# VH-VL binders against Serine/arginine-rich splicing factor 11 (SRSF11), part 23

Target 1, 81 residues: Serine/arginine-rich splicing factor 11 (SRSF11), of Homo sapiens (Human) (q05519r33to113)
Amino acid sequence: EVIQVTNVSPSASSEQMRTLFGFLGKIDELRLFPPDDSPLPVSSRVCFVKFHDPDSAVVAQHLTNTVFVDRALIVVPYAEG
Below, E stands for the ipSAE of ESMFold2; O stands for the ipSAE of OpenDDE; V2 stands for 0.75 times the mean of E and O plus 0.25 times the DockQ between their complexes.

## First folded at step 20 (VH-VL; framework fv_canakinumab)

Design y5 (from x1 with heavy chain Q100H; at its last look DockQ between E and O 0.94; V2 from the best seeds 0.81)
Fold by ESMFold2, look of step 20:
Structure y5 (fold): chain C 81 residues (1-81), chain A 118 residues (1-118), chain B 107 residues (1-107)
Amino acid sequence: as target 1 above (81 residues)
Amino acid sequence: QVQLVESGGGVVQPGRSLRLSCAASGFTFSRYAMNWVRQAPGKGLEWVAIISFRGSNEWYADSVEGRFTISRDNSKNTLYLQMNGLRAEDTAVYYCAKDHYMSGFDYWGQGTLVTVSS
Amino acid sequence: EIVLTQSPDFQSVTPKEKVTITCRASQSIGSWLHWYQQKPDQSPKLLIKYASRSFSGVPSRFSGSGSGTDFTLTINSLEAEDAAAYYCHQYYKYPWTFGPGTKVDIK
């Protein structure tokens, strides 16, 4: 029910990530690294999304290779630990 | 090849209900969020509602929340807008629009006119 | 709610001349600003994504720039077919609002 999203444009904040993955299903938790308030200049971000319904996590993996903003997302399963 | 065709518009009295449909073809309907956008005669564009890929999430403009319901039937490639409690200010052309992963509404239908008048 | 304003409301321009349209947001929206063209009696069409990226099939005379709160759409050499209304749209934060539009006519 948790996915790891990598190759995320630094232009996308947690607001946009929550909207995009909200199109896949109800989100219980979302964490973006580095966080929105980080002053750190970065070339990409990593996002973890926990869906209420695990089927949403399966469907969300279809976004792998989808260009979001300026680069293709990589969406894979993640086990929290 | 992408095609969106709205239907169900017409003239209705205030307080009545109307349901709009949007028939989609030429793309995998279930992989995209879908929008309704309206335009009052001679006025600008107003976003009305968006629905997630499988219909699990819906978002509404404040002006319609509680009165309008967006829905979809992915087995029929059809988007719907149920409009209850219609008011004169709801008079507009209603467009169906495909959302391309937040990069914009890349395809629009030709619209269907809803006129609310006594 | 993020308010978008556009200027001018209306612009009549000699063919082949440059058109500049501005859009201003009430708070920073990064580059989450898209532009649409609506020709008379037609549906809107997407022109520019993410402030500056052309949508497929859009003529090269159209360009966009800006970030944060101030954005411009430019038509470098106006053609007769470009007579239309132009709308900016923010996709930064719900509710996702449109600007009021700028109407461009040919002199």
Scores: ipSAE 0.635, ipTM 0.905, lowest interface PAE 1.6, mean pLDDT 92
Fold by OpenDDE, look of step 20:
Structure y5 (fold): chain C 81 residues (1-81), chain A 118 residues (1-118), chain B 107 residues (1-107)
Amino acid sequence: as target 1 above (81 residues)
Amino acid sequence: QVQLVESGGGVVQPGRSLRLSCAASGFTFSRYAMNWVRQAPGKGLEWVAIISFRGSNEWYADSVEGRFTISRDNSKNTLYLQMNGLRAEDTAVYYCAKDHYMSGFDYWGQGTLVTVSS
Amino acid sequence: EIVLTQSPDFQSVTPKEKVTITCRASQSIGSWLHWYQQKPDQSPKLLIKYASRSFSGVPSRFSGSGSGTDFTLTINSLEAEDAAAYYCHQYYKYPWTFGPGTKVDIK
């Protein structure tokens, strides 16, 4: 039920990411790295999203190669540990 | 080509209910969030509601929260807006608007007119 | 909610003149601002994405600029077919909101 999203635009905050993947399903947890309050310039970010429904994670992978803001997302399943 | 066709509009009295439909074609319906946006006669645009890809989440404007329900049937490529407790201020052209991953509403229907009047 | 304001409310412009429409947000929204064009008796059409990116098929005379709280839509050399209402739209956070619109007429 967890996905990793790479090639995230620096223009997208954690709230925008929550909005985008909220379109896929209910979200239990979302983490964005580097965080929004990072003091250094960021060229790209990584997002982890835990969905309430595992099926949402499967659907979310279809967003791979979808252009979000200014670049194509890469969405893969993520196994913690 | 993308096409959105609204239907179900008409004249109703205050307190009544009405259900709008939007038939979508020309794109993979289940891969996009869908919106309702309304426009009162001679006025500007007002966002009404949005629904997620599979209908698991919905968000509403405060003005319609608790009275309107947005839903979808992906097997029929159709978006719905159930409007209960209609008020005079709900009078407007209601547009079905396709979202494109937050890059705006890239396609709109021609709208359907809802008139609430006693 | 984020409130958008626009200026001017209305302007009548001679063809080939430059048109400038401003949109201001009640708080910073970065570049999460889109512009729509609505011609009389028509549905709105997406014009500019993310403050400055033209939607497909939009003539080059249309351009957008700005970030944070202040945004501008520019029509460089107005054509008769550009008579319409123009709305800014924030996609920064719920609820989505639109500006009140700017009506552009042709003299």
Scores: ipSAE 0.898, ipTM 0.962, lowest interface PAE 0.5, mean pLDDT 97
ESMFold2 (binder alone), look of step 20: mean pLDDT 93; pTM 0.942

## First folded at step 21 (VH-VL; framework fv_canakinumab)

Design z1 (from w2 with heavy chain S103A; at its last look DockQ between E and O 0.93; V2 from the best seeds 0.79)
Fold by OpenDDE, look of step 21:
Structure z1 (fold): chain C 81 residues (1-81), chain A 118 residues (1-118), chain B 107 residues (1-107)
Amino acid sequence: as target 1 above (81 residues)
Amino acid sequence: QVQLVESGGGVVQPGRSLRLSCAASGFTFSRYAMHWVRQAPGKGLEWVAIISFRGSNEWYADSVKGRFTISRDNSKNTLYLQMNGLRAEDTAVYYCAKDQYMAGFDYWGQGTLVTVSS
Amino acid sequence: EIVLTQSPDFQSVTPKEKVTITCRASQSIGSWLHWYQQKPDQSPKLLIKYASRSFSGVPSRFSGSGSGTDFTLTINSLEAEDAAAYYCHQYYKYPWTFGPGTKVDIK
């Protein structure tokens, strides 16, 4: 039920990411790296999303190549370890 | 090619209920969040509600929480707004609008008028 | 909630003149500000997304600028068909609010 999202725009905060993937289903946990309060500018960020419903994680993978803000997202399943 | 068509508006007395529908076409309905936005006569735009792709999540404006319910039937490409306990201040043209992954509401319906009066 | 204000409320403009509309947010919203145009007796239409990016089909005379709390919509040379109300909209934080609107009339 966890996905990894790469090629996330630096203009998107954790709140925007929570909204976007909230469109897919209920979210149990979301982490964005680097965090919103990072002192250094970054060109791209990575987001991890744990969905309440595993089916939401499957549907979320269809967002791969969907443009969010200014770039195409890459959404893959993530095995927690 | 994208088209949104609202229906169900009319004149009702305070306390009554009304159900609006929005028929969508020209895009893959189940891949987009949908909104309701209203506009009182001669006034500005007010966001009302949003529903997720499969209807698993909903958000509402405080002004309608507990009274309005947004829902969708993806098999029919239709968005709904159930309005209960209607008040005079709910009088407005109600628009359904398509969300483009937070890049604004890229398409809107023609709207349907709801008038709440004694 | 984030409150958006607009200035001016109304302006009457001669065709070919430059029109400037300002939108101010009660807190910083980065570039998460969109603009809509609503002509009389019509539904709103998306005009500018993310403060400065024109939506498909929007004439080049329309442009947006700004970030943080202050935003501007500019019509470089007003056409008669541009008579409308213009609304800013923040998609930064729930609830997603609109500005009160600016009405542009043609002299």
Scores: ipSAE 0.905, ipTM 0.961, lowest interface PAE 0.5, mean pLDDT 96
Fold by ESMFold2, look of step 21:
Structure z1 (fold): chain C 81 residues (1-81), chain A 118 residues (1-118), chain B 107 residues (1-107)
Amino acid sequence: as target 1 above (81 residues)
Amino acid sequence: QVQLVESGGGVVQPGRSLRLSCAASGFTFSRYAMHWVRQAPGKGLEWVAIISFRGSNEWYADSVKGRFTISRDNSKNTLYLQMNGLRAEDTAVYYCAKDQYMAGFDYWGQGTLVTVSS
Amino acid sequence: EIVLTQSPDFQSVTPKEKVTITCRASQSIGSWLHWYQQKPDQSPKLLIKYASRSFSGVPSRFSGSGSGTDFTLTINSLEAEDAAAYYCHQYYKYPWTFGPGTKVDIK
């Protein structure tokens, strides 16, 4: 039900992550670290997405190695879902 | 080679319906969100609707909500727009467009003209 | 809804001169702005992604800059084939809106 997305561009906010992963299905929860307005200088972000339908989480893992903004995403299952 | 070809436009009276199709080729259709964008004669571009990879999510411009329905058939590589309750202000060229993971609309069809008139 | 405005509405420019087109957003959109070119009787073509990155096959005379609310498209030496309408497009927040367009003609 839950995926971990790493190697996320710091220019992507939670709004854009919701849009992108909304292409896979309905999202129940999404958290982005660091948050949208964090002043911390980071080179990448991590996003956790909980889908309504577990099949969406399986399909979402196929986005691994897809370039989003400027770098390839890494999408894996997250055990604490 | 990526191709998008719209069809189904024509002249129709107000209140009637039309169904547009967009045939896609040259890419894995089911891996991309798809859009409809329209342009009234002599005017600018107006986003109309988007559909997710498998058709589970759809979003619409306020101007068409409740009247237009976007859909897709991934087994036929085809995008659709059902337009009900057509009005004069819906007169436009309708383009289908491929979404490149939010990096813009990288490929557009040639468009199909819908004229809503007497 | 995020409103985009463009300036100027229209400009007529001598060949080889610089063209500058401005797009302003009603709220900050970061760099989530794309530019399109539409030549007469043609469909739009993607020119610039993410405010400043050229799309594949776009001539080097086209460049983009800006972030937040103020964005610029520049043609540093206008060619006759560049006579077209130019549109900015925000992909920051639904509904995704276009600017009203800037028409560029050759004198």
Scores: ipSAE 0.580, ipTM 0.893, lowest interface PAE 1.8, mean pLDDT 92
ESMFold2 (binder alone), look of step 21: mean pLDDT 94; pTM 0.951

Design z2 (from w2 with heavy chain S56N S103A; at its last read DockQ between E and O 0.96; V2 from the best seeds 0.90)
Fold by OpenDDE, fold request of step 23:
Parts: structure tokens; C-alpha cells; sequence
Structure z2 (fold): chain C 81 residues (1-81), chain A 118 residues (1-118), chain B 107 residues (1-107)
């Protein structure tokens, strides 16, 4: 039920990531790295999304190669622990 | 090639219900969020609601929350807006619009007019 | 909610003149601001994405700029077909509001 999203635009905050992946289903948890309040500009971010419905995580992987803001996302399943 | 065609508009009395439909074609419907946006006569645009790809998540404007329900049938490439407890201020042209992964609403229907009057 | 304002409400412009429309957000929204054009008796059309990126098929005379709270839509050399209402729209945070619109007429 958890996915890892890489190649996330630095222009996208946690709010926008929550909106985007909210299109796949209800989200239990979302973490963005570096966080929104990071002191230094970054070129790319990584996002972890835990969906309420595991099926949403499967469908979310179809967003791989989808352009978000200015670059193509890479969405893969993520095993915690 | 993308087409969105709204239907279901008409004249209704306050308190009544109405269901709008939006027939989509020219794109993979189930891969995009869909919106309803309305425009009162002579006024600006007002966002109404959005629905997730598979219809398992929705957001609503406060002005319609609790009264309107957005839904979709991906097997029919159709978006719906169930409007209950209609008020005079709901009078507007209702547009369905395609979301392009938050890069704006890249396609809009021609709209369907809903008139609520006693 | 994030409130968008626009100025002016209306302007009548001579063809070939430069048109400037301003949109202001009640809080910083980065570049999460889109512009729409709505010609009389037509549906809105996407014009500018992310404050400054032209949508496909949009003439080069249209441009957008700004970030944070202040945004500008510019029509460099107005054409007759540009008579329309223009709306800014924030996709930064729910609810995703529109500006009140600016109506551009041709003298």
C-alpha cells in the first residue's frame, strides 16, 4: 500500500503531491524529501505515499512516465522496514 | 479529438434535484481526474467539485458540499453531478472539465444550463 | 480559502496595443497559477500553465509571468479575436479557486 515516487519537481510541495496522488485514492500518509521547509534548494524530491486502499498503490504505479509539473514521475512499490 | 458533452440541464424549482451527465471521448477517461465548474449568468467561474480517477475520492466547494455528489462510470466514460436541494444561487451553466495532472483544465465541455426558480 | 483578485475588471483596448492583466493571491502559491480565456458565448480555454508556460496552440503574443502572490498575463499586440474574459486559477491548495475575471474588449 506504499509507493515511492522519484523525479518529483522541486516546485511541488507536499500539498500538491497529496492532491496528485489523491487522484488515485485516499491517502493515509505522505512524506516528501527534502521537506517543504528545507533550507537549501534541491533539484529533485522523493515522495512516499501510503494509501488507505492497497489497490490505489497498484494503480498509482501507472503514473510512471507521467509528466508532473516539469518532469516525468517514476512510481514504484515500496517495502517498509 | 477530446470531447466533453454535458447534458441534463433544465429548469427546476428550489428544493428539487437534478442529475447532470458528461460524456467523454478522445482520451483514456479512467486516467484523469474530472471537474465540474459552474458559471452563473454574467458572472465568473466557480469550481464545484473534482473526482479521482476511479471515483474513490472527491472534493467539493463549500457552497455545494452536502448537497451535490460527483461520480463517474468509467465503463461508460461518463461523469455525473447529482444535485440535491437546489437553490436559486445554483443557477448557472455547468461545465465538465478534464484535469491534466494539475497542469490546468485542458479541455472543457460546452456546458449545460441549470435554472433554479420558483 | 485562497482568494484571487484581478485588475482591471474591464479594459477596452485598441488593436495592436499591449494588454496587461494582473492576478494577486491572498497567500503565496509559488507558480501554481493558470490562466484561462473565455470568449463570448464559449467555454473557457486553458491559456497559460504554471504562471508562465503557454498551453499548446496558444499564440506567442500571450505570455505569463510572476510567482508567489503577484502574476501578470500579457498580450503583446492585441488582436480582434482576443476579445474575451480572462481568469486566473490557483491549483496550489484546495479549494482551487478562480479569480473574478478581467474582460477585455476591443475599441
Amino acid sequence: as target 1 above (81 residues)
Amino acid sequence: QVQLVESGGGVVQPGRSLRLSCAASGFTFSRYAMHWVRQAPGKGLEWVAIISFRGNNEWYADSVKGRFTISRDNSKNTLYLQMNGLRAEDTAVYYCAKDQYMAGFDYWGQGTLVTVSS
Amino acid sequence: EIVLTQSPDFQSVTPKEKVTITCRASQSIGSWLHWYQQKPDQSPKLLIKYASRSFSGVPSRFSGSGSGTDFTLTINSLEAEDAAAYYCHQYYKYPWTFGPGTKVDIK
Scores: ipSAE 0.931, ipTM 0.967, lowest interface PAE 0.4, mean pLDDT 97
Fold by ESMFold2, fold request of step 23:
Structure z2 (fold): chain C 81 residues (1-81), chain A 118 residues (1-118), chain B 107 residues (1-107)
Amino acid sequence: as target 1 above (81 residues)
Amino acid sequence: QVQLVESGGGVVQPGRSLRLSCAASGFTFSRYAMHWVRQAPGKGLEWVAIISFRGNNEWYADSVKGRFTISRDNSKNTLYLQMNGLRAEDTAVYYCAKDQYMAGFDYWGQGTLVTVSS
Amino acid sequence: EIVLTQSPDFQSVTPKEKVTITCRASQSIGSWLHWYQQKPDQSPKLLIKYASRSFSGVPSRFSGSGSGTDFTLTINSLEAEDAAAYYCHQYYKYPWTFGPGTKVDIK
């Protein structure tokens, strides 16, 4: 239901991540770290996505090793705790 | 090689419907979002709609919301645009376009002309 | 929505001369801007992605620059086959809008 996306380009804000992962289905919740308003200069970001349909989360993992902007994404399942 | 071929354009009266098709080949169709983009004669490009990989998410330009429906059949490698309530301002060449993971539309079809006139 | 403007609307240019086309966004879009070329009676072709990165097979005379709100497409030495309309396109935020286009003709 929740995926963890790592190796995200710092050029991508939550807006672009919502668009990209919206290609897999409707998103219930998305969180990007650091958040859009953070002044921190970072080399990469981490994004967590919860899909409305759990099947979308399974399919989203096929985006692992897909180049997004300038680097390959890593998409794996994440347990919320 | 990647190929996109639109069909279904023609001349119709205002208020009528058309369905456009886009036949895709040369790539794994179900792994890409697909767009419709239109261009009125002598005018610029206007984005119309996008559909997600599996057809379970869609977005529309305000000018077509409630009238146009984007859909796809991944078993047939085909993208569709159902155009209802057509108006004169919908007159355009309609292109289907492949989305390269937000890096732009890397392949476009040749376009199909829709003319809406009395 | 994000409005893109382009200037000039039209250029008539002799071969081998430099062409500069500007695109301006109504708000910052970072580098989420792509350029397309549309030759007469053809469909558009992707030319520059992410403001400055050439798409595969694009001649080196084409380059892009800019970030934020101001972007430039440059053709350093115009060839006859470069006569076309050029469109910028923002992929920052829905709805994903195009600029109005710049037509480049051979003088």
Scores: ipSAE 0.829, ipTM 0.938, lowest interface PAE 0.7, mean pLDDT 94
ESMFold2, look of step 21: ipSAE 0.717; ipTM 0.915
ESMFold2 (binder alone), look of step 21: mean pLDDT 94; pTM 0.950
OpenDDE, look of step 21: ipSAE 0.895; ipTM 0.959
ESMFold2, look of step 22: ipSAE 0.739; ipTM 0.924
ESMFold2 (binder alone), look of step 22: mean pLDDT 94; pTM 0.952
OpenDDE, look of step 22: ipSAE 0.909; ipTM 0.961
ESMFold2, fold request of step 23: ipSAE 0.807, 0.809; ipTM 0.934, 0.934
ESMFold2 (binder alone), fold request of step 23: mean pLDDT 94, 94, 94; pTM 0.951, 0.951, 0.950
OpenDDE, fold request of step 23: ipSAE 0.930, 0.929; ipTM 0.966, 0.966
ESMFold2, last read: ipSAE 0.815, 0.813, 0.821; ipTM 0.933, 0.936, 0.937
ESMFold2 (binder alone), last read: mean pLDDT 94, 94, 94; pTM 0.951, 0.950, 0.952
OpenDDE, last read: ipSAE 0.929, 0.931, 0.931; ipTM 0.966, 0.967, 0.967

Design z3 (from w1 with heavy chain S103A, light chain I55F; at its last look DockQ between E and O 0.94; V2 from the best seeds 0.81)
Fold by ESMFold2, look of step 21:
Structure z3 (fold): chain C 81 residues (1-81), chain A 118 residues (1-118), chain B 107 residues (1-107)
Amino acid sequence: as target 1 above (81 residues)
Amino acid sequence: QVQLVESGGGVVQPGRSLRLSCAASGFTFSRYAMHWVRQAPGKGLEWVAIISFRGSNEWYADSVKGRFTISRDNSKNTLYLQMNGLRAEDTAVYYCAKDQYMAGFDYWGQGTLVTVSS
Amino acid sequence: EIVLTQSPDFQSVTPKEKVTITCRASQSIGSWLHWYQQKPDQSPKLLIKYASKSFSGVPSRFSGSGSGTDFTLTINSLEAEDAAAYYCHQYYRYPWTFGPGTKVDIK
């Protein structure tokens, strides 16, 4: 029920990711790497989202290849370990 | 061709209710968040509400929270705004707008006028 | 909430001259600022997204710049059809607020 979102623009903070993926459903947890306060310049970010309703995770995968800011997202299921 | 058409505006007395509709065509309606934005006569733009793809999340401006309800029927490609407890300051043209994945509101309807007066 | 201010409130400008409109945010919003044009009696139209990226079909005389708290919209050579109100809009944090607008008229 956790999705992994990669190829995220470094311009997007956890606030924007929470807004975007909130369009699909209620979010239980969201983590963005590197964190919002990281001083390190990066070329992309990765985000993990847990939805309250697993059906939201299925619909979220349809955002794969959607341009967000300046590049296409990759949204896939995330399995533990 | 993307098209948004609002309807249901009119003149109502304070305290009464009105429901607006927005008919959408030319895109996969269920894949986009939708907004209502209003503009009082001679004034600027004010964001009112947003609804998620399937209606699971709704967010409201503080000025309308508790009085207005945004909803959608994806089988009819229609967005709604139920406005209860209308006040004079709700007088405005109401636009529906399509959200392009936070890249801005790329399509707007023509607007529908709501006038709240005694 | 994030407050946007715009300057000036109103400009009357001779055709072919440059127009500059400023938007200031009450806190840093990165590049999460969009610009809209609203011609008289029309719906708003998206002009500039992410502070500096032109929306599809927008004439090249329109450009945007800035990041953080200070943003500008520039019309490099004003045309008659550019008489309109211009609004900045932040998409950084709920509630997603608009600036109060700048009205541009032809002298």
Scores: ipSAE 0.669, ipTM 0.911, lowest interface PAE 1.4, mean pLDDT 93
Fold by OpenDDE, look of step 21:
Structure z3 (fold): chain C 81 residues (1-81), chain A 118 residues (1-118), chain B 107 residues (1-107)
Amino acid sequence: as target 1 above (81 residues)
Amino acid sequence: QVQLVESGGGVVQPGRSLRLSCAASGFTFSRYAMHWVRQAPGKGLEWVAIISFRGSNEWYADSVKGRFTISRDNSKNTLYLQMNGLRAEDTAVYYCAKDQYMAGFDYWGQGTLVTVSS
Amino acid sequence: EIVLTQSPDFQSVTPKEKVTITCRASQSIGSWLHWYQQKPDQSPKLLIKYASKSFSGVPSRFSGSGSGTDFTLTINSLEAEDAAAYYCHQYYRYPWTFGPGTKVDIK
């Protein structure tokens, strides 16, 4: 039920990411790296989303190549280790 | 090619209920969040509600919480707004609008008028 | 909630003149500000997304600028068909509010 989202725009905060993937289903946990309060500018960020419903994680993978803000997202399943 | 068509508006007395529908076409309905936005006569736009792709999540404006319910049937490409306990201040043209992954509401219906009066 | 204000409320403009509409947010919203155009007796239409990016099919005379709390919509040379109400909209934080609107009339 966890996905990894790469190529996330630096203009998107954790709150926007929670909203976006909230469109797919209920979210139990979301982490964005680097965090919103990072002092260094970055060109891209990575997001991890744990969905309450495993089906939401499957559907979320269909967002791969969907443009969010200014770039195409890459959404893959993530095995927690 | 994208088309949104609202229906179900009319004149009702305060306290009554009304159900609006929005028929969508020209895009993969189940891949987009949908909104209701209303506009009182001669006034500005007010966001009302949003529903997720599969209807698992909903958000509402405080002004309608507990009274309005947004829902969808993806098999019918239709968005709904159940309005209970209607008040005079709910009088407005109600628009359904398509969300483009937070890049604004890129398409809107023609709207349907709801008038609440004694 | 985030409150959006607009200035002016109304302006009557001669064709070919430059029109400037301002939108101000009660707190910083980065570039999460969109603009809509609503012509008389019509539904709203998306005009500008993310403060400065024109939506598909929007004439080049329309442009948006700004970030943080202050935003501007500019019509470089007003056409008669541009008579409409213009609304700013923040998609930064729930609830996703609209500005009160600016009505542009043609002299």
Scores: ipSAE 0.855, ipTM 0.953, lowest interface PAE 0.6, mean pLDDT 96
ESMFold2 (binder alone), look of step 21: mean pLDDT 94; pTM 0.951

